# Ledger of designs, part 126: VHH binders against q9xw16

Target 1, 132 residues: q9xw16
Amino acid sequence: MSGWNAYIDTMTAAAPSIKRCAIVGAADGSVWARTEADNVFKASEEELKTFVALFNDVTQVPAKGADIEGVHYVVPRTEESLIFGKKENTGFFAVKTKSAVLIAVYEGPNEVAAQVRKAVESMQTYLNNAGY

## First folded at step 9 (VHH)

Design y45 (framework vhh_6fv0_2)
Fold by ESMFold2-Fast, scan of step 9:
Structure y45 (fold): chain B 132 residues (1-132), chain A 119 residues (1-119)
Amino acid sequence: as target 1 above (132 residues)
Amino acid sequence: QVQLQESGGGLVQPGGSLRLSCAASGFTFSDYWMYWVRQAPEKGLEWVSTINTGGGSTYYKDSVKGRFTVSRDNAKNTLYLQMNSLKPEDAAQYYCARGLPPPRSGDSRGQGTQVTVSS
């Protein structure tokens, strides 16, 4: 396992409602680590390249939504380094650090969404402080 | 030069307990998240537990929750793993690691300490 895999494991342990997640390069969407096996994060390299480019101008995203793993999500609003969306009982949180984008896909109600957001933002803070 | 030295492994029967230690040097220990990983014979590395810089947040692999407790003493630059109710599937070489992505094997974890569980 790489060091990045330990962060995937840490995030999923912090928020068990996370079904799939990944850490990808902010510049190109290259996968550094992701959930595997029964929890495999399925986004294509083309989709991830498109997705990380959304952070170049997050203000455009609510009008268009976002696609992850072939699923189109409604994005109600964005913050400078945060994109999140909903699709029925599923949702995602994606945050940008200096060098990475963390993406977590979850299932469940608003209570688990808050837990997922907290886990992802906590990891974002740590990675930024560590220089990533 | 980052150095990590694990100790405390040994042979126990199922249901037994062990306390692992990891002595860190060559970096500011209190600035880093630390984690434990393990590797059973002929298997890959498996994450076990993570602890944040202050020790106030801990995370565990599902199969060890309630049985293992990670802690740290920043004044002593030491990381600990208390392992209770050990099972045969816990038998592995245990390593401590510094939470820097992506680590080089030699820079990010120590030589390990062997845990054997047999009856």
Scores: ipSAE 0.088, ipTM 0.513, lowest interface PAE 5.5, mean pLDDT 85

Design y46 (framework vhh_6fv0_2)
Fold by ESMFold2-Fast, scan of step 9:
Structure y46 (fold): chain B 132 residues (1-132), chain A 119 residues (1-119)
Amino acid sequence: as target 1 above (132 residues)
Amino acid sequence: QVQLQESGGGLVQPGGSLRLSCAASGFTFSDYWMYWVRQAPEKGLEWVSTINTGGGSTYYKDSVKGRFTVSRDNAKNTLYLQMNSLKPEDAAQYYCARGLPPPRSGDLRGQGTQVTVSS
């Protein structure tokens, strides 16, 4: 069994506005765990490999945006370990840890976006402190 | 040696209560989020609950909210799951776990403790 599914479940319980999410390897975009069934995270391995490479130079991302699940998001700005984007009523937050990238896709207004960001950043802090 | 050992399972009638314990050894228990997972006959592993390092944040599977309470005692290196209002659907082997990311190390999980809910 994969222990990583418990972290996915924890993030979605902390922020119910998360529609889909995944934990992937920072080096290669390999999926460690993701939401499944009714809320399956649909990004291909090829797309995820491209996405995690964005963290190698986040300063380039606002000029070109980011693609997740075949959807192109406008990225207004980035921080060293944070990429976030918006497309109409949908958005995402992605954070990098030492060895992982956490991606959460959500739907809703600014209040739910703040809750999703908090949940993802809390998990990022925990994983970094745990050596991941 | 790194180890997790569950106890406290048993047979209970619907509506009854059980308290599960998980004794941790061989690592700094207070540094890790801990969780409970379960596996019913012919079903996959299901996440049940998570607790953060200090015990101040807890999370639950929707079907157990309000009935189950997770807690921890870092001084005793022990994780607990208080289960109230037990239902037949709760019958499963229960495991405590400390997750480790693939592909490095596998899950750290004990042998489990069996919970049976029947008359």
Scores: ipSAE 0.117, ipTM 0.527, lowest interface PAE 5.5, mean pLDDT 85

Design y47 (framework vhh_6fv0_2)
Fold by ESMFold2-Fast, scan of step 9:
Structure y47 (fold): chain B 132 residues (1-132), chain A 119 residues (1-119)
Amino acid sequence: as target 1 above (132 residues)
Amino acid sequence: QVQLQESGGGLVQPGGSLRLSCAASGFTFSSYWMYWVRQAPEKGLEWVSTINTGGGSTYYKDSVKGRFTVSRDNAKNTLYLQMNSLKPEDAAQYYCARGLPPPRSGDYRGQGTQVTVSS
């Protein structure tokens, strides 16, 4: 187990509606930590390499959507370091830091999504301030 | 140069209490989130608790919620873990960790402090 697992555990404790999440390298999508067992984050290395490359030009993402764990999500809009998507009552938030991308997949309505976004953005801010 | 020194472990019977301390030096303690992690014999490291820079936000592993309380004293550069209602499954080597990812998190390993729960 890596030290990065503590960050995964902190995010899921802050937002219990997170069903699966991962911290991956921003340059290559390499997995630093992810949820396991009943909550295993299933994205392949190839899918993650494709996903993190979306942050090279987030303005192109709403036209194409995004794929995570073999599921295609509609991306209604993006912000400079944030991609989020929705498919029925399932969704995700992904944020980029200097060195990492944090991905959280959740289930629930828009009210639940706000808590998940807050947890992911709080961690993004902390990691950026720590130089990551 | 960064140092973390754990203390306060020991042997207690089920239902007992212990207070762990972690003395930090070599960095600006008040600028970092801090963690408690533990490792039981023949098992991997597991996260126990997180506390933010000011101590106003705390998070816990589900199995310790309501029994453990993390706190910090930034003036004394010290992190604490109050453990109540201890169970045999809480027996482990306990380590404090500075809120930095690997490889910078290596300095958290220290010697740790051993908690044994038996009757």
Scores: ipSAE 0.041, ipTM 0.455, lowest interface PAE 5.7, mean pLDDT 85

Design y48 (framework vhh_6fv0_2)
Fold by ESMFold2-Fast, scan of step 9:
Structure y48 (fold): chain B 132 residues (1-132), chain A 119 residues (1-119)
Amino acid sequence: as target 1 above (132 residues)
Amino acid sequence: QVQLQESGGGLVQPGGSLRLSCAASGFTFSEYWMYWVRQAPEKGLEWVSTINTGGGSTYYKDSVKGRFTVSRDNAKNTLYLQMNSLKPEDAAQYYCARGLPPPRSGDYRGQGTQVTVSS
């Protein structure tokens, strides 16, 4: 999906602390685009199917946490269409649009996390406005 | 009400250049990402290039990198594609489109402009 990879590149350019990211289908977790090569996003189709289903009721997520790329993250709280988590110096932000879920895995302190969140939320806004 | 009108296609020799234009109306052009797609005879719709709202970020199909340049003029509601070093495999009907690239068809697509490359 070279066309969808343009949006991945936009997010990583806006927030260089993003190590891996993907755009997946909200209904089934199917991968539309993801980082490749040195920064390959490794989540399995089964893991992504489970992950996107968390958006059916985000209020249950803090009690269980979330798994991405076989790594278990503590989810301190959820906000609207946003799930985010932390594990030591790594973390993620995931946002849901009408038809997609954007997932960005980053490394760095809380100051860096704010930049990653802004990049992901900016793309969420664009995709929603574009009908996705 | 939404309209996209392409122009600038034509016949060129291999190695030649063409500049395509797309005039947009009926929506707030400056709020949308835009892209160019093409369709050669007996082939599906193929993504060529994408440009963000401000024009500062551009993306290209691997086979056109270094040869094609996409740009936009938000004051004129116009999208451009500068095509240099044209190859026979670039021959296609070129369309500008609003929305996300394939596999989705996008919200709106213009009538297209034909590019023919032959010796």
Scores: ipSAE 0.014, ipTM 0.258, lowest interface PAE 7.3, mean pLDDT 84

Design y49 (framework vhh_6fv0_2)
Fold by ESMFold2-Fast, scan of step 9:
Structure y49 (fold): chain B 132 residues (1-132), chain A 119 residues (1-119)
Amino acid sequence: as target 1 above (132 residues)
Amino acid sequence: QVQLQESGGGLVQPGGSLRLSCAASGFTFSNYWMYWVRQAPEKGLEWVSTINTGGGSTYYKDSVKGRFTVSRDNAKNTLYLQMNSLKPEDAAQYYCARGLPPPRSGDYRGQGTQVTVSS
């Protein structure tokens, strides 16, 4: 296993409500690692390229929402390096580092969402400190 | 120059315990996340546990939760894995690895230490 797969496993262990997640390149959306098998993160290359480009101007995202795995999410607001959305019982948090974008799709209520956000932001901090 | 040296493996009965060590050299140990992986005969490499730079965040494979504890001593450049309540399914060659972004992922894995669990 690669080092990046261990990072995926670390995030899912920290927040068990994460159903699927991925670490992708910030420049092109190329997949560095993702959840596999029965919980495979199944966004297409084209979708991921479009998604990471949203970080070029996050202030425009709430007007149009975001698509992940063919699902359109309402994005109520954004922060400089954070896009998050909700659709029914499903939600996501995506954070950008210097070189990567971390995407976590979860299911559950607001308490669960807070745990997922914490896990993703902790990993974002680590990668930024490592120069990524 | 970069080296990881595992030790502490051995033969133990089911329910027994072992403490694995990983001595790191050739890099600034405290700047890296570290993790343990294992490989049983005729099986693929399997992630076991991860620990962050400061040791305050630890993560485990579901099947080892509550039985294994990962820790680190940055002053000694050493990573540990305390294994309690060992099961036959835990028998494997155990390796430590530093957590680093591609393309260096997997470049610096140690030689491993064997854990055998049998009665």
Scores: ipSAE 0.014, ipTM 0.289, lowest interface PAE 6.3, mean pLDDT 84

Design y5 (framework vhh_6fv0_2)
Fold by ESMFold2-Fast, scan of step 9:
Structure y5 (fold): chain B 132 residues (1-132), chain A 119 residues (1-119)
Amino acid sequence: as target 1 above (132 residues)
Amino acid sequence: QVQLQESGGGLVQPGGSLRLSCAASGFTFSDYWMYWVRQAPEKGLEWVSTINTGGGSTYYKDSVKGRFTVSRDNAKNTLYLQMNSLKPEDAAQYYCARALPPPRSGDYRGQGTQVTVSS
C-alpha cells in the first residue's frame, strides 16, 4: 500500500457514499492511488489524461460535460479548482491541488453529495497546505 | 533525518488492551496528519486510523471503530493508538506513518511494533 491509499481510505471513511475514488497526477493523469476490488475505479489511462486536462480551462467544461469510467456526466457549472457532474442519482466531485487531482464517484441524493464534496475539499485543503 | 519509532506492542489475550506509541523526530510533527497502518502475516498493508494536525479530527477503519482511539501530543512529538477489546484479527505489525505521498519511502512508516493476540 502506498501512502496515498491512506488518503483514499480517509476520504471513504468520512463519506461512505463514495462508491469509487482515485488520486491522480495533475500533469498526466497517472494513478497514484484508487479504490480496488469490488469498488475498483475503472477509468483508463487515456480517459484520465483527457480528464485532468479539463482543469486547464474549467470554463469550457459545462458546454461539453465530462467522461469518467466511460460514463458521460453533465457538468452544470465549475469553480476554479472544482469540476462536478451529475447523471440521475449518481455524480462525481473532482478537485485539483498543485500536483494532484482527487476524483470521487458517489451514488445518492443531494444530501450525501454535500458530504462527499466536503470530504474531497477537506483533503484538497490539506494537500495544498502540504505543498501538493 | 526523519525518524519514526513505534513501541508498546506485545502479547495480549482476546479482550485485552494495549497502548501503542510512535515517537517522531526530524520534522515538524505538528504540521502533518499522521496514520496508523498494520500488516498481518500473509496480508498487505491495511490502513487503521488517521488523525489531523491538531488532534480534533480522527478517522477509523470500520472494523476497529469504537475499540481503537488515536491521539497525539504535539508538545512531545508523539502519536498514540489506544487499542481496547482486542481480537485475534488485530494481530499484526503496527506502523505509524507521516501523511506524505509516495515516493518518500523513508517517511512512510517506522520499524513497527508487533501485536499478538492469543490465549
Scores: ipSAE 0.105, ipTM 0.540, lowest interface PAE 4.8, mean pLDDT 85

Design y50 (framework vhh_6fv0_2)
Fold by ESMFold2-Fast, scan of step 9:
Structure y50 (fold): chain B 132 residues (1-132), chain A 119 residues (1-119)
Amino acid sequence: as target 1 above (132 residues)
Amino acid sequence: QVQLQESGGGLVQPGGSLRLSCAASGFTFSTYWMYWVRQAPEKGLEWVSTINTGGGSTYYKDSVKGRFTVSRDNAKNTLYLQMNSLKPEDAAQYYCARGLPPPRSGDYRGQGTQVTVSS
């Protein structure tokens, strides 16, 4: 496994409600690591390239929403380096670092959403401090 | 340059305990998340545990939760893994690794320390 797989494992352990997640390159959406096997993150290369480009101007995202794994999510708000969305029982948090985008798809109510957000933001802070 | 030296492995009976240590040098230990990974002879490398910079947040592989405890002593530049209630499936070479995620495999350092669990 790559070194990045340890971070996928760490995020999933921190927030068990994460069903699928990935770490991708901020410039092109190239996959550095993702959940595998029974929880494989299924976004296509084309979809990920489109998704990471949303971080070029997050203020436009609430008007359009965002697509992950072929699912269209309503994005109610964005923050500088954070896009999050909801679609019925599912949701996601995506955060941008200097060179990466962390994407976590979860299932469950608002209580678990807060745990997922904390997990991805902790990783974001660490990677930014490490120069990634 | 960066060096990580594992120790504390050995032979133990099922249900026994071992404490692994990882001595770090060549970088500012207190600024890195650290983790433990292991590899059994016919298995791939698997993540075991992660600890944040201050030691206040720890994370574990499901199969070791409640049995393993990771800790660190930043003044001594040392990472620890306390392993209790050891099972045969825990037998592996254990490596510590600095929490700088390289894009390529093999970010664990040193020769590791061997853990054998037998009756």
Scores: ipSAE 0.032, ipTM 0.435, lowest interface PAE 6.0, mean pLDDT 84

Design y51 (framework vhh_6fv0_2)
Fold by ESMFold2-Fast, scan of step 9:
Structure y51 (fold): chain B 132 residues (1-132), chain A 119 residues (1-119)
Amino acid sequence: as target 1 above (132 residues)
Amino acid sequence: QVQLQESGGGLVQPGGSLRLSCAASGFTFSPYWMYWVRQAPEKGLEWVSTINTGGGSTYYKDSVKGRFTVSRDNAKNTLYLQMNSLKPEDAAQYYCARGLPPPRSGDYRGQGTQVTVSS
């Protein structure tokens, strides 16, 4: 397996409420690594290409929401390098680094969401410092 | 110039222990997360453990939790894997790798050290 799979495993170990996640290229949405087997991240190539393009102008996202794995999420607000959304008890956090976008889908209440956000932002900081 | 050199592998009986070392050179070791992967003859490459820059956060494959301990010595530019209660299914070539994601056409891992578990 590629080295990228170790980062997937690191994030899911840090926040066990992450159900599925992926690391994709910021330029094209190409999958570098994703959860597999019973926790397979199943977004299509076309959906991921559309999703990473949202980071070109995050201010437009709250008006339209975001689609991940065919699920439409309400995006209440965005930060410069962060898009997050919620639908019922399901949510996601997506952060952009210099070269990558990290996407984590979770289930649970707001306390669980805070832990997932922390794990994803921690990895974002690491990758930015490493030049990615 | 990135070089990673594994050592400490060998033949051990089931239930035995080995300590693997990974000597890093050609880059500044301390800012990088590091990890261990292994490859058995019948299987693909498997992630084993990851350690953060300071050594305070460690992560393990479920099947090795409680038996393996990863650690690092930033002053010596060295990564370690202490393996206890070894099982036949742990037999593999073990590689250390820098925590930077590898390029699509390559890998940032060492040449590996062989672990054999047999009676």
Scores: ipSAE 0.014, ipTM 0.260, lowest interface PAE 7.1, mean pLDDT 83

Design y52 (framework vhh_6fv0_2)
Fold by ESMFold2-Fast, scan of step 9:
Structure y52 (fold): chain B 132 residues (1-132), chain A 119 residues (1-119)
Amino acid sequence: as target 1 above (132 residues)
Amino acid sequence: QVQLQESGGGLVQPGGSLRLSCAASGFTFSYYWMYWVRQAPEKGLEWVSTINTGGGSTYYKDSVKGRFTVSRDNAKNTLYLQMNSLKPEDAAQYYCARGLPPPRSGDYRGQGTQVTVSS
């Protein structure tokens, strides 16, 4: 049973513009849950390990950008537990909790981005409060 | 001390209904997602249903969707599972659990309540 997929379903229901997303371990990028089938989140284990390590010093990220699913995103700025980026009509929000990183890839304009950010941050708050 | 106490199991005929309850104590119940898991003889533990902190979001194993309904009463520190149209394959020990569902092991799981479906 993949019980963690229930949390992905929660985020996607809150922000339908999320096209693909995942919950991964903060220490190693191991996948706990991800979208599947036509919306499969395609990041490799190696890419995710590299990505979660960005949270060790988010201030370095805007200079280098971030890679998700083989796509290089421009990261305009970061916050302590938040990395987000854009590539044309596509974007992502990634937030870190004590034990997890939540990654949501979306498509659409800035109004859509705000909804996606809210969904991901709401889940981040829950997981932190639950000790994850 | 965290405690989860399940009740409401029993013997029913196929097509029957049961309502399971899980009484929580020793923690702030309203702060936690809760879930139900079950284990049938000679089978592994199966996730059945999850409910968020406020009860507004619920999730189900495909095979129980439309038949089972999870709910919670935060004022009473109680989790429920309404089971309708029970099938022989639903027979199992049912446990409530605190926190996020697997693959993480639950923070805490109760002793369980037995559900038997037979004539």
Scores: ipSAE 0.014, ipTM 0.221, lowest interface PAE 7.6, mean pLDDT 84

Design y53 (framework vhh_6fv0_2)
Fold by ESMFold2-Fast, scan of step 9:
Structure y53 (fold): chain B 132 residues (1-132), chain A 119 residues (1-119)
Amino acid sequence: as target 1 above (132 residues)
Amino acid sequence: QVQLQESGGGLVQPGGSLRLSCAASGFTFSAYWMYWVRQAPEKGLEWVSTINTGGGSTYYKDSVKGRFTVSRDNAKNTLYLQMNSLKPEDAAQYYCARGLPPPRSGDYRGQGTQVTVSS
């Protein structure tokens, strides 16, 4: 059984505005853990494969945006290991580690976005230090 | 070098209790999530429990929830697993591990401590 669900729960506890999130493999988008039941992260295997490939060349992402769970997000800019976007009251932060990509979808005004980003970046730092 | 040393296993009757310990050295123990995994001959390696850096968040395999309690003492670099109401199905070699299960659980796993549950 996977202990990865504990890391999902930690991020959602740190930032309650996170509605759905997942930890996926950086190479193929395979799901290691995701929120379930009423908060199920619904991205398909094909969509996740496409999404993680965005980290191979983040410079192209602002021109075309990004799709998560069938929703198209405007991506204003990217950093080497960070893609984020906004669509109305919904947004996301995605960060890449050595072997994983963490994706958190949140809902709420800009005031909550900073807390979501902090939670995701804290987990990114922890996983990188652990060799993931 | 990173080392994890388990102890506290043994033979116990069904319904009995055991307390496992894991002594950690060679790294900043308080900076890492820790977990317990077990291996019975036919089941392979199974995740049992996870504890966060401060000990305030704990997670359990469904079949042990309510019976097992994981805890840690960061001042002593020690991880614990209190096992109550032991069942024959809990018999296994128990390992503590640093970080996340697969693919790297073996890199930071101790040599294990044997738990046998029998009459």
Scores: ipSAE 0.014, ipTM 0.261, lowest interface PAE 7.9, mean pLDDT 84

Design y54 (framework vhh_6fv0_2)
Fold by ESMFold2-Fast, scan of step 9:
Structure y54 (fold): chain B 132 residues (1-132), chain A 119 residues (1-119)
Amino acid sequence: as target 1 above (132 residues)
Amino acid sequence: QVQLQESGGGLVQPGGSLRLSCAASGFTFSDFWMYWVRQAPEKGLEWVSTINTGGGSTYYKDSVKGRFTVSRDNAKNTLYLQMNSLKPEDAAQYYCARGLPPPRSGDYRGQGTQVTVSS
């Protein structure tokens, strides 16, 4: 079924600088959909379970950073339902909805990051309003 | 009682055009993002296009950009897909979908409409 994949495709169409992304369950980090092939999102199930648990208390994250796909990111600050980080020319935005966590990994300068954030937050708002 | 009814499919020659319609009922159409997906014989479901609630933001599969246009008329509860410069690889059953079907129980409300492209 392409249900959740359509949302991934929508985010990557809105922000082409997204290199890899996934939609995972907020409770357990189970993968609902992810980018594939040349753009495969390759985080392990154990890593994702650890990552989604960070949303239980985002205030602790800047002191420790966050790991995605085996890469350690510096997290400068967090918001209630948003974790983002940087590692050289790469970065990520992760947002939590009622039932899901959306993770987008991108490459490029700050102008590109702003577009990625907008795409991810737009999707977060829609999914929350739809009850997810 | 949510219902989606697709129409407008048919047989066209390569380079031809078709306009698909999807009539929605049983819910507040203007509250939902809508999308088109397709399935060719022996292939999986493939995302084609997405349109936001107001119709101001549209997104497309790379292979259909510049050829397909999605639009909606919230007053008529209808979604459209204008397909130009059709290619043999566009032949498929086309479905409209409301919002986010879960990956484990995703379901299309309509039967879809068949698009055939041949000389």
Scores: ipSAE 0.080, ipTM 0.516, lowest interface PAE 5.0, mean pLDDT 85

Design y55 (framework vhh_6fv0_2)
Fold by ESMFold2-Fast, scan of step 9:
Structure y55 (fold): chain B 132 residues (1-132), chain A 119 residues (1-119)
Amino acid sequence: as target 1 above (132 residues)
Amino acid sequence: QVQLQESGGGLVQPGGSLRLSCAASGFTFSDHWMYWVRQAPEKGLEWVSTINTGGGSTYYKDSVKGRFTVSRDNAKNTLYLQMNSLKPEDAAQYYCARGLPPPRSGDYRGQGTQVTVSS
C-alpha cells in the first residue's frame, strides 16, 4: 500500500478480470506502479514512452494499432482520453489523466471488457479530481 | 492541523473480533477517499482496505476479504474497520490514511492502534 500501488490494487479488486495493469507518467511513460509477481506487467520503458505518445494524436491510432507488452492490438476507435484494443480473447483499456496514463490488460469476452472499462474510467475520474 | 486519531486496537484470541475507529479533523473528511494500512514488526506498510468518499465503494486486500468491513460516517468524520475472524497474521499496528496519489502523497496518519492476536 502507500504510493501508487494502492491504486493498482483498487482497480484489480474492482475488476478481477484485469490480468496486468500499470500507472505510468503521461509525459514520458515512466512506471509509477504496476502489477508484479505472477501477473507482472512486462512493457519496457521504451514501449511505454511510445505508447503514451499516442495520446498526442489519438486519430491515427485505429489505422496502426497499438503495442503493449510486445503484443500488437487492433484499436477499433479512440476517444480523446481513451485508447482500447482487442486481440482475440485479450484486450486492454488505457485512459489518460492530467499527469498519468492507466493501462489495464484483461482476458475474457465483451461482458468482462465492460467491467474493466468501468474500473479504469472510475479511477481516471478520481485521479483527475485529485489533480492528477 | 490535519489529524487522524486511531483507536480500538487490543489483544484478541484467534477467531475473535475488533472494531477500529479513526477520528479525522482539520480537513473536509467527506471529500476524501480513505484507507487503512497496517505494519507488522519487521515488515513494510501493507494496504488493507479503501473506501470512497460516499462509502458506496469498498476494496480489500485479498487475505482480508470476507473478514474485514470498512465503513465511514461522514457526519461524524469517522472511519471504521470491523475485523472478524482475526488470524495471527493480522497482528500489526493499524493506521488510517487520507489517500492522495503520489508523488504528492502524504498519508496523514496518527500514531496508529496496535492489534495483537494470540492465545
Scores: ipSAE 0.014, ipTM 0.248, lowest interface PAE 7.1, mean pLDDT 83

Design y56 (framework vhh_6fv0_2)
Fold by ESMFold2-Fast, scan of step 9:
Structure y56 (fold): chain B 132 residues (1-132), chain A 119 residues (1-119)
Amino acid sequence: as target 1 above (132 residues)
Amino acid sequence: QVQLQESGGGLVQPGGSLRLSCAASGFTFTDYWMYWVRQAPEKGLEWVSTINTGGGSTYYKDSVKGRFTVSRDNAKNTLYLQMNSLKPEDAAQYYCARGLPPPRSGDYRGQGTQVTVSS
């Protein structure tokens, strides 16, 4: 075990509506940790490499949307180091740190989305402060 | 200067207990997650346990779960590892480290403390 799974557990404990999540390398989309077993994060290596490259220019993302786990999400807008999307009752939040990208996929209404965003942004802040 | 100083290792019989300490200085201890890693003479480095900034979330290698307890005292800038029911397989040099465990072997701080389990 890489030890990074501890941080996956921290995010899912903070926001129980997270169905699947992962921590991947910002440079190449390599998986550092992901949810496993009954809630395995299913994105391919190729998809993750494409996804993390979106952070090179987040302003282009709303025009095209984003693909995670083979699902195309509408991205209504982006913020610096934040991409989020929605498709029906499913959504995601993805944030970039110096070295990593955190991706959390959730299901539920907008109130649930707020909890997920808070969990992901809290971890983003911690990782940036820790030098990751 | 960032410094981590481990102590508390020693020789114990199988089934015995030891409490390791890691004294931190040179940085704001309460801002960092901390973890323990170990290395046996004939094996590679392996992650043992991680604790978050406040001490409320702890994580363990499967083989030590239920036997080891990680904790921290932010007022004293000290990290602890309580090791109970020690097995011969636990014999190793133990290191404490600052931050999140890297996806590969990372930089370790401090000289470590030796744990020997022998009858």
Scores: ipSAE 0.016, ipTM 0.276, lowest interface PAE 6.3, mean pLDDT 84

